VH-VL binders against a9kqm9. Designs and how they scored, part 21

Target 1, 255 residues: a9kqm9
Amino acid sequence: MRIIISPAKKMVENIEALPVCGEPSFIDQTNQLLTYLKSLSYEEAKEIWNCNDQLATMNFERIASMNLKTKLTPAILSYQGIQYQYMAPEVLEKDQLEYIQEHLYILSGFYGILKPLDGVTAYRLEMQAKVNLSDKKDLYEFWGSLLYNKLREETDFILNLASKEYSKCIERYVTEDVRLVTCVFGERKGEKVIEKGTYAKMARGEMVRYMAEHKISTMSEVKKFDRLDFSYDENLSNETKLVFLKGESNVRDRK
Key: E = the ipSAE of ESMFold2; O = the ipSAE of OpenDDE; V2 = 0.75 times the mean of E and O plus 0.25 times the DockQ between their complexes.

## First folded at step 6 (VH-VL; framework fv_emapalumab)

Design x05 (at its last look DockQ between E and O 0.01; V2 from the best seeds 0.00; counts 0 for: pae O 10.2 > 2, off the site)
Fold by ESMFold2, look of step 6:
Structure x05 (fold): chain C 255 residues (1-255), chain A 120 residues (1-120), chain B 111 residues (1-111)
Amino acid sequence: as target 1 above (255 residues)
Amino acid sequence: EVQLLESGGGLVQPGGSLRLSCAASGFTFSSYSMSWVRQAPGKGLEWVSYISGSGGRTYYADSVKGRFTISRDNSKNTLYLQMNSLRAEDTAVYYCAKRGYSWGYYFDYWGQGTLVTVSS
Amino acid sequence: NFMLTQPHSVSESPGKTVTISCTRSSGSIARNYVQWYQQRPGSSPTTVIYEDNQRPSGVPDRFSGSIDSSSNSASLTISGLKTEDEADYYCQSYDSSNHVVFGGGTKLTVL
């Protein structure tokens, strides 16, 4: 099994100074994107980053001085946000750290796909960014099937904890020999399930911890997730979608 | 040269309060999580509290939850421990400890300690 | 919480070898890193072993750490004992419930 998660927009260098272990698999593609970003005017870059002048100025300066080989932070510590807060990777036990390093991948518009302890530098480039790099019209086309092929070489089962923006990079290329299963975290509102982004991010982070703590390797074990007042709902679920509802518990009689 | 210097210990009555400080130098303070570890006279080491480098995550030993508050000011390179509702069993030397550059969650540098005595 | 149990005291002559054990009460000792600290009288602790068997700069190679999964214990071994090795020694680990655990400490006497 392999688990995919989204990055976060906010990244911080030196927030928790812990050792890196490895280099991003697609560093050559990252260099191509860096060269492209460095070629942009401020206004072109700001448009791609889709942000205010404060953030655009910071990122423009960051790109100008960026060195992909120095001042590296483990990827899982560099991304900041509610999902990563609930993972709390700096306090994982040795065996839990080994679990995520083996099973967890972080998707990235800039790096493509990352192991948790790969060394990264802070960047801003969302997967939806409208880049135009020779014969590629966006990042989805730029990455093509590379990210999926990396996963396919390692597993026939992908657990998707990423947002749609990022999981599209994998979903577009999934072949019949690989099962991709998406976890949905929501609450019932009338006849439909709604996801509140904050709670969904908390649950995704907590699911990673849950899996690391229990060394989860099967879908049946994933369905037992019951943290943050979520529980699996079999009626809303199917073979490619596991739905967890907030405020419900499912206690089965055991043999 | 990493240096950690605690201050603020002293004699206090049961139910009283103290605030400990730890001045840090010789490393990028905001990049490292910090802990307080205490040692009662003639006894062993007991972990008290943890704070992440950014200050966004804090944890406490069960014996101090609800009474102690760890905090940091990264602009002043200072770690704090606010101790309220002090009890006799809180009597100890309190050490400021820095997490090392390792996933092992160990303390590579310790301060000299500051003595807190809770007695009538 | 798990507990880490150490002998209360050990003694040995200069030049000899001593081993201090650290036994974990529940869960495998091998599932997380074990650290060792030395505390001389009147001083704060200093690290002698981290990540099971790594020595910080300045710690002599006569200090070593090991893990024995069969006895569910970690060990600190000090060979070529010197009088300056006389100190209290603590093992330490932690869990992802965010609790750091120290052993009870071992007083090493070098006769």
Scores: ipSAE 0.628, ipTM 0.835, lowest interface PAE 1.6, mean pLDDT 91
Fold by OpenDDE, look of step 6:
Structure x05 (fold): chain C 255 residues (1-255), chain A 120 residues (1-120), chain B 111 residues (1-111)
Amino acid sequence: as target 1 above (255 residues)
Amino acid sequence: EVQLLESGGGLVQPGGSLRLSCAASGFTFSSYSMSWVRQAPGKGLEWVSYISGSGGRTYYADSVKGRFTISRDNSKNTLYLQMNSLRAEDTAVYYCAKRGYSWGYYFDYWGQGTLVTVSS
Amino acid sequence: NFMLTQPHSVSESPGKTVTISCTRSSGSIARNYVQWYQQRPGSSPTTVIYEDNQRPSGVPDRFSGSIDSSSNSASLTISGLKTEDEADYYCQSYDSSNHVVFGGGTKLTVL
């Protein structure tokens, strides 16, 4: 099993944290993107980053001096956001870290796909960013099936805890011998499930922690997730979607 | 219609080598994992080897590890099993099996099998 | 590693219900999915149950699968037994090393 999650927009540098244990699998492609970004004017870069002047200026200076080989931070500790707060990687025990290192991947517009302890530098580049690199018009085209193929080489089970923005890079290329299941965290509104971004991010982070704490390896165990008042709903779920509803007691059955 | 056709079976002496082939049709070959499963005469099923759709992942039963090699040519829709250092206990009908879409390993289609006889 | 143990043979009359058990030697039977295959004499195996209790297309609803954690076993149940159901039946699962494990097989005779 491999678990995929989204990155966070905000990143921190901490070279004294956990050791870097690996290099991003697609560091050459990342370097290509970096070279591209370095070639942009301020206005062009700002458009790519889709941020305010303050952030644009900071990122512009960052890109100008960026070195992908130095002052690296483990990926799982670099991203800052609600999802990562609830995952709380900084307090994971050794065996839990080993678990996520084996099973968890972080999707990234800049790095493509990362293991938790891959060394990264702070960047800003969302997957939906519009780029003009070679014959590619966006990062979805740039990465193509590369990210999925990496996962496919390692597993025939993918648990998708990533946002749609990032999971698109994987979903589009899924083959029949790979089971991809997306977790949905929401609230019931009639017959609909409403996903609130904040709660979804919390739940995604908590799910990763839950899986690491219990060394989860089966779908039945994933369905037993019951943190943050979420519970599995069999009726709303199917072969490709696990629905967890907040504030309800639901049946937790194995498929 | 899914079709799996094994070939390459025959009589071989102990210590000899043999390569089995499985020609696949009726589905996107590269999209599915494949396995070899064998059955000794009058005995049960024994899993031999697994290969992922891309060929990047392979697994072997302990009984054949180091002697057998599973591979595939997706351009030819063909699965292979290279068998070296054959033993009498390797005598069996060898089935090519297609993996189904599931959370685990299961086989939704099987070939007719090819007989391998290892005897002096 | 674990083994799956099946009875060597079972027999029953047409129209009746028969159950074939598959007991896992170690680890929970519920940990990994169990499949069932039917092999008629002189034929290749065919899937009758996958993922514990799912039926492939074309398999009649007379066939059903279940898991019993208390006995650490899976069961194949065939109701309304027909002559055509006479075959060898194999349970199958997989271990943590991604090895496929078959049961020893059960010969079902329709009396």
Scores: ipSAE 0.007, ipTM 0.516, lowest interface PAE 10.2, mean pLDDT 92
ESMFold2 (binder alone), look of step 6: mean pLDDT 92; pTM 0.938

Design x06 (at its last look DockQ between E and O 0.07; V2 from the best seeds 0.00; counts 0 for: pae O 4.2 > 2, placed apart)
Fold by ESMFold2, look of step 6:
Structure x06 (fold): chain C 255 residues (1-255), chain A 120 residues (1-120), chain B 111 residues (1-111)
Amino acid sequence: as target 1 above (255 residues)
Amino acid sequence: EVQLLESGGGLVQPGGSLRLSCAASGFTFKSYAMSWVRQAPGKGLEWVSYISGSGGRTYYADSVKGRFTISRDNSKNTLYLQMNSLRAEDTAVYYCAKRGYSWGYYFDYWGQGTLVTVSS
Amino acid sequence: NFMLTQPHSVSESPGKTVTISCTRSSGSIARNYVQWYQQRPGSSPTTVIYEDNQRPSGVPDRFSGSIDSSSNSASLTISGLKTEDEADYYCQSYDSSNHVVFGGGTKLTVL
């Protein structure tokens, strides 16, 4: 089994000086993207980053001086956001760190795919960015099947905890020899499930912790997730979608 | 050279308060978690408290939770321990310790310690 | 919340080998890294082993650390014992609650 998760827009360095273990698998492609970004005018770069002048100026200066081999932070510590707060990677135990390094991948518009302890530098480049590198109109075209092929070499079962923006890079290329299963975290509203963004991000981070604590390797074990008042709902789930409902006992009482 | 210098120890009555400081130099202070570890006279080492490099995560031994507060000022490269409601069993040498470059909780450098005595 | 138990004292002659045990009361010893510290009288602790079996720079290779999952213990072994090794030795570990725990300490006497 392999688990995919989204990055976050906000990144930092020097939160905690903890060791890097490895280099991003597609560093050559990242170098190509960096060269492209350095070739842009300020106005072109701001349009790609889709941000205000304050952020665009900071990122323009960042790109100008960026070196992909120095000042590196473990990827799992560099991304900041509620998913990563609930994951709390800096406090994982030795065997839990080993689990995530074996099973967890972070998707990235800039790096493609990352192991948790790969060394990264802070960047801004969302997967939806419209780049014009060679004849490729966006990052989905740029990455093509590379990310899926990497996962396929290692597993026949992918657990998807990423947002659609990022999981699209994998879903487009899934072959029949690989099972891709998406986790949905929501609450019942009548006969449908409503996914509330903040709770979903919390649950995705907590699912990673749950899996690391129990060394989860099967879908049946994933279904036992019960953190943050979520529980698996068999009736709303199918072979490619695992639905977890918040407050399931209250929902059962309402029936 | 990494240096850690504790100060602020002294004699205090039970129920009193005291604030310890640890001045750090020779490393990028904000990047490393810090800890207080104490040693009662003639006794072993006892972990007291821990604070992450950013200050965003703090942890306490059960024996001091609710009475002691760890903090840091990364602009002054200084670690603090505010000790309230002091008891006789808090009498010890208090060490400032730096987390090493490791995913394990290991302390690579220690200060000389400062003595806190709680007696009437 | 757990304890690390060490023998109160050990002694051995110069040139010989000693082993100091460190037994964890609950949870697996192998789940988290174990450290070993040396403390000479009147001095602050110094690290002799970190991450189970790693030596800091300047610590001689006659110091070694090991883990035994079956007895739920860690060991510090000092071979070629020298009079300068006479000190107190503490093991240390932690858990997922971020509780750091030291063993009770072992006084090593070099006869």
Scores: ipSAE 0.328, ipTM 0.719, lowest interface PAE 2.9, mean pLDDT 90
Fold by OpenDDE, look of step 6:
Structure x06 (fold): chain C 255 residues (1-255), chain A 120 residues (1-120), chain B 111 residues (1-111)
Amino acid sequence: as target 1 above (255 residues)
Amino acid sequence: EVQLLESGGGLVQPGGSLRLSCAASGFTFKSYAMSWVRQAPGKGLEWVSYISGSGGRTYYADSVKGRFTISRDNSKNTLYLQMNSLRAEDTAVYYCAKRGYSWGYYFDYWGQGTLVTVSS
Amino acid sequence: NFMLTQPHSVSESPGKTVTISCTRSSGSIARNYVQWYQQRPGSSPTTVIYEDNQRPSGVPDRFSGSIDSSSNSASLTISGLKTEDEADYYCQSYDSSNHVVFGGGTKLTVL
């Protein structure tokens, strides 16, 4: 089993953190993207980043001096956000860290796909960013099936905890021999499930932590997730979707 | 199967130079840091140098700093150690070692080693 | 910087349990992971323990690693000692400068 999650927009550099273990699998493609980004004007880059002037300026300067070979931080410790706060990788025990190193992948617009101990530099590039690189019109086209193929080489089961933005680069290439299961964290509103971004991010992070704590390897074990007032709903779920509803204790008894 | 094969060892005079090579196979070479570790005859293991997967980060033992240079050619899956200003105390079997996936530094695979003898 | 100190030699009979210690001279032994390597006569080192207590594939469960913060040492324990276990054993860690540090090695003789 492999678990895929989204990156965070904010990144920190900590070269004194845990040692970097390996290189991103697609570092060559990342170099290509970096070269492209370095070729852009401020206005062009700002458009791609879709951010305010302050952030754009910071990122522009960052890209100008970026070296993918130096000042690297382990990926899992670099990303900052609600999901990663609740994952809390900095307080995971050794065996839990080994678990995520083996099972967890972080999708990235810039790096494509990362293992927790891959060395990364701080960047800004969302998967939905509009880029004009060679004959590719966006990063979905740029990465193509590379990211999925990387996962497929290792597993026939993918647990999707990534946002739709990032999971798209995997979903569209799923083959019959691979089971992709997406976790949905939301609230019931009539016949609909409403996903609130904040709670979804919290839940995704907590799920990763839960899985690491219990060394989860099966779907049945994933369904037992019950943190942050979430509980599995069998009726709303299917072979490709696990729905967890917040605030429905009665649903926990039905799983 | 992971394989590491060292070569380039031999007899050299003090002050001389030698370049060691390590041919790697059985894994994605560029994804892993590599190290040289040496062992003098009848002595223990001594770490010599470290290089990251991309080659961007290198570290050296104080005993070889300024004299040895670690490098790699990822297109050839080969690790190198350029040894200059060799000394008698550099006499050792030199091992190529692959870093394993870990939150620390450890070597999961070792080559068979190549002998370097520095003598007049 | 620190050193790792091992006993020069240990010996024990087949079937018994032997423990090899590795003491860190400065800083906490728990700060950085400790590894253990086995080197049989005329052979290259092989990993028997990594990350304090993890066994690589193929290493029998007779081998175990532990950390003792009170003595600032790591230990390699070999139970059910076999003749094939006769070898030199090295502990290894790394310092804050990203330098790899080896212990002096311990020669294990199976009597």
Scores: ipSAE 0.029, ipTM 0.596, lowest interface PAE 4.2, mean pLDDT 92
ESMFold2 (binder alone), look of step 6: mean pLDDT 92; pTM 0.938

## First folded at step 8 (VH-VL; framework fv_emapalumab)

Design y01 (at its last look DockQ between E and O 0.01; V2 from the best seeds 0.00; counts 0 for: pae O 12.1 > 2, off the site)
Fold by OpenDDE, look of step 8:
Structure y01 (fold): chain C 255 residues (1-255), chain A 120 residues (1-120), chain B 111 residues (1-111)
Amino acid sequence: as target 1 above (255 residues)
Amino acid sequence: EVQLLESGGGLVQPGGSLRLSCAASGFTFSSYSMSWVRQAPGKGLEWVSYISGSGGRTYYADSVKGRFTISRDNSKNTLYLQMNSLRAEDTAVYYCAKRGYSWGYYFDYWGQGTLVTVSS
Amino acid sequence: NFMLTQPHSVSESPGKTVTISCTRSSGSIARNYVQWYQQRPGSSPTTVIYEDNQRPSGVPDRFSGSIDSSSNSASLTISGLKTEDEADYYCQSYDSDNHVVFGGGTKLTVL
């Protein structure tokens, strides 16, 4: 089993709480992206980042001096956001850290796919960014099936805790021999499930922590997740989607 | 135009050492993984070693592990293969190969090769 | 670890179609991409197929690749055979340890 999650927009550097244990699997492609970004004018780069002048300037300077081999931070600690706060990787015990190192991947616009303890530098590049690199029009095309194939080599089961923006780079290439199951965290509104971004991020992080704490390996165990007032709904779920609803109690799943 | 030019081949006695070089041009060298592939006279292709663009990751065939060392100098656009404890079975044309832009391990460009002969 | 097995040689007349097989000894051939290289006498290898069925620019559409999961094999097909196609052909993939694996090669003779 492999678990995929989204990165965070904000990144920090020089966190030494955990060691760097590896290099990103597709560091060459990352180098290609870096080289491409370095070749751009400020205006071109700003268009790609689709941000304000202040952020664009900071990112432009960062790219200009970026060295992918130095000042590395473990990926799981570098990203800052609600999801990662609730995951709380900095306080994971040894066996829990080993679990996520084995099972968890972080999707990235810049690095493609990361293991938790891969060494990374701070960057700002979303997967939906429009690039003109070779014959590719965006990062979805740039990465193509590369990220999925990496996962496919390792597993026939992918638990998707990533946002749609990032999971698209995996979902579109799923083959018959691989089962991809997506977790949905939302609230019931009639027959519909409404996902609120903040709660979804919280739940995704908590799910990863839950799985690490209990060394989860089965779908049945995943369905027992009951943190943050979420509970599994069997009726809204299917073979490719696990739906967790906030504010509802499922007595059957707690037994 | 991508160019790969191997050098450093020659005659060496068993147990000897040799260092091969591959000069690369026509692409951003540091952005691509490189490999050495060899071919014994009249035989097939055999993968020898791989190095990532940054040089941080290296892989070796079991047949050369512990004896050969792959390295690169990105400032000089040069790939190296240090061969120690050479054996007769190491006799081959050694090719420098560039990894292509693909979703797996694939070589899009090959050098002309340099001949290494290990003989007493 | 696995091996890729190719026939030692194949031959066919100009204008005909020839197929070269590449069988994987263990694991699914469909999990990792297969590449094909052409090596003419006295020359370096060149890529004719990558990622099972992708053709590099400059390679004629007479060259095609396919995967057969039932036989756990990949195939290189050359239609409209030409004298210039006479060469050694190698299939290639990689294992879970990121080691590159070549087939034994197939000598194609154009009669």
Scores: ipSAE 0.006, ipTM 0.474, lowest interface PAE 12.1, mean pLDDT 92
Fold by ESMFold2, look of step 8:
Structure y01 (fold): chain C 255 residues (1-255), chain A 120 residues (1-120), chain B 111 residues (1-111)
Amino acid sequence: as target 1 above (255 residues)
Amino acid sequence: EVQLLESGGGLVQPGGSLRLSCAASGFTFSSYSMSWVRQAPGKGLEWVSYISGSGGRTYYADSVKGRFTISRDNSKNTLYLQMNSLRAEDTAVYYCAKRGYSWGYYFDYWGQGTLVTVSS
Amino acid sequence: NFMLTQPHSVSESPGKTVTISCTRSSGSIARNYVQWYQQRPGSSPTTVIYEDNQRPSGVPDRFSGSIDSSSNSASLTISGLKTEDEADYYCQSYDSDNHVVFGGGTKLTVL
C-alpha cells in the first residue's frame, strides 16, 4: 500500500530536526520548472503565485537564488499547516518513521511526488497554477502520467488522503490493475455528507499517524479508524470511497 | 548560541497558582517542540509536559494533568507553564528543554532552571 | 507505562572503565531510542549520548552507549575514567503515547 497526501502552502527550512534521506525522484522536472520560473518577470510570477506583493517579492528573490541540491530540509518537516500538525512526524517512534518513509508520498506542484524524508527547498507553486511551459498548458499536463507510473511500479493499492487539487494528478491515470481508494471525512446532514476543510485536514494527518502506529496495510484495517470522533460508515462507502462520519455534539457546530 | 532562560519561580501556598516563563533565543523557536522537566530537591528528573512547535499538540505527565497547562507564544519566543492547584510534591527546579535533532525524542539544550517551592 | 531502572551508584578508579545499566520494565528497549544525560552538582543536565549510541559534538569518544536486547537494557560506558566524569547520570526513553521516562539516576564516584 501507498498513501498520498497534499503539501501545504507554508514551508519552513529546518535542518536541525530529522535527517534528509534522499533526493526527489523527479528533480530533473523540478529543474525545468525552476528554469521557467526564473525566466518570468516579477509581474508574471506574481500572477502565477496569486499573492500580495510581500509574498511575491519574497518568492521572486527566493527563486533567483534557489539551489535544488544544497541547504535542504526533509519534505515532511518543511510543510507546515494543520494536516502536518496532526501528523506530528517529529515525535514518531523509530518503527513508525520507517513506516511512513516506506508508505507515504507527498504530492507537489514543484517536485511532483516526494518521500517524507526527501530533501527539499522552500518554494511556492500550487498544482493549479497557470503555468505555460513548452507545449503544456498547466502543471497537470506537465506531470502527465509520471507520478501515477511511479506509484504503479510499487503498489496495487493507493490510499488517497490528498485534496482533489493534488489527487487529480493520480486519479486521471489510474489503470485497472491498481485500486485507488479515497477517504472522506465529514458530518452527516440529512442524506449527504458535509466536509469541513479544517476537520478534514486534521483527520488526514491523524489517519497517517494511526496507520503508522498500527502498521496498517489493508483496507479493512483502514476502516477501523476512530480518531477525532470519526467512525467508518459502511452504507455511505463503496469500493473506491471510505466515508468516516464525525459524531454528533451540539445543535450548532464550530470549526 | 541556543539560550533558554526560565523565570517565574517562587514560594506559594498549597492550592495556589504560579506561571513559569522560558525566553528562547538562538534558534527558530516555532520550528521546535519544547518540554518542561522538573527535579525535586535531592531527587531525579521527571518530565512534566510537551508542546509542539505550532502549539497544536500538548502532552502531560499523569501527575500534572488537569492542573498544569503548557503554552507558547511564537511571536515572543516564549514558552509558558501555568501551574494551578499546586501541591507540596510539585516543589522542584523546573527546566525548560528543547527537542534535539534526532530520530528519537531527546533534549539537546536545557535552561538553568527556576525553583518552585510549595509550602505553608 | 514503563520504568527505567538504574543502579543507585557506581564507582571506579581513574583510567578504568565503568558501565552504567538502564533496564526497561516492559516493552522492548530496542524499539525506542535511549538517551543519556550527565548532571554535575549544581548544574543543568547535558546530553552525552542520544539515539542509543551517538555522541553530541564536544562529548569525548570515551563515552559510548549500547543496547542489549536480551537483557532489555541500555548501557552507558565511560572508558579512561577521569575525575571530571564524577556526576549523576540519567537514561531516558519514551513510549508510543509520547510520554518521556527518565531512569532514577546513577551517582558515579571516581575514586
Scores: ipSAE 0.006, ipTM 0.516, lowest interface PAE 11.1, mean pLDDT 88
ESMFold2 (binder alone), look of step 8: mean pLDDT 92; pTM 0.932

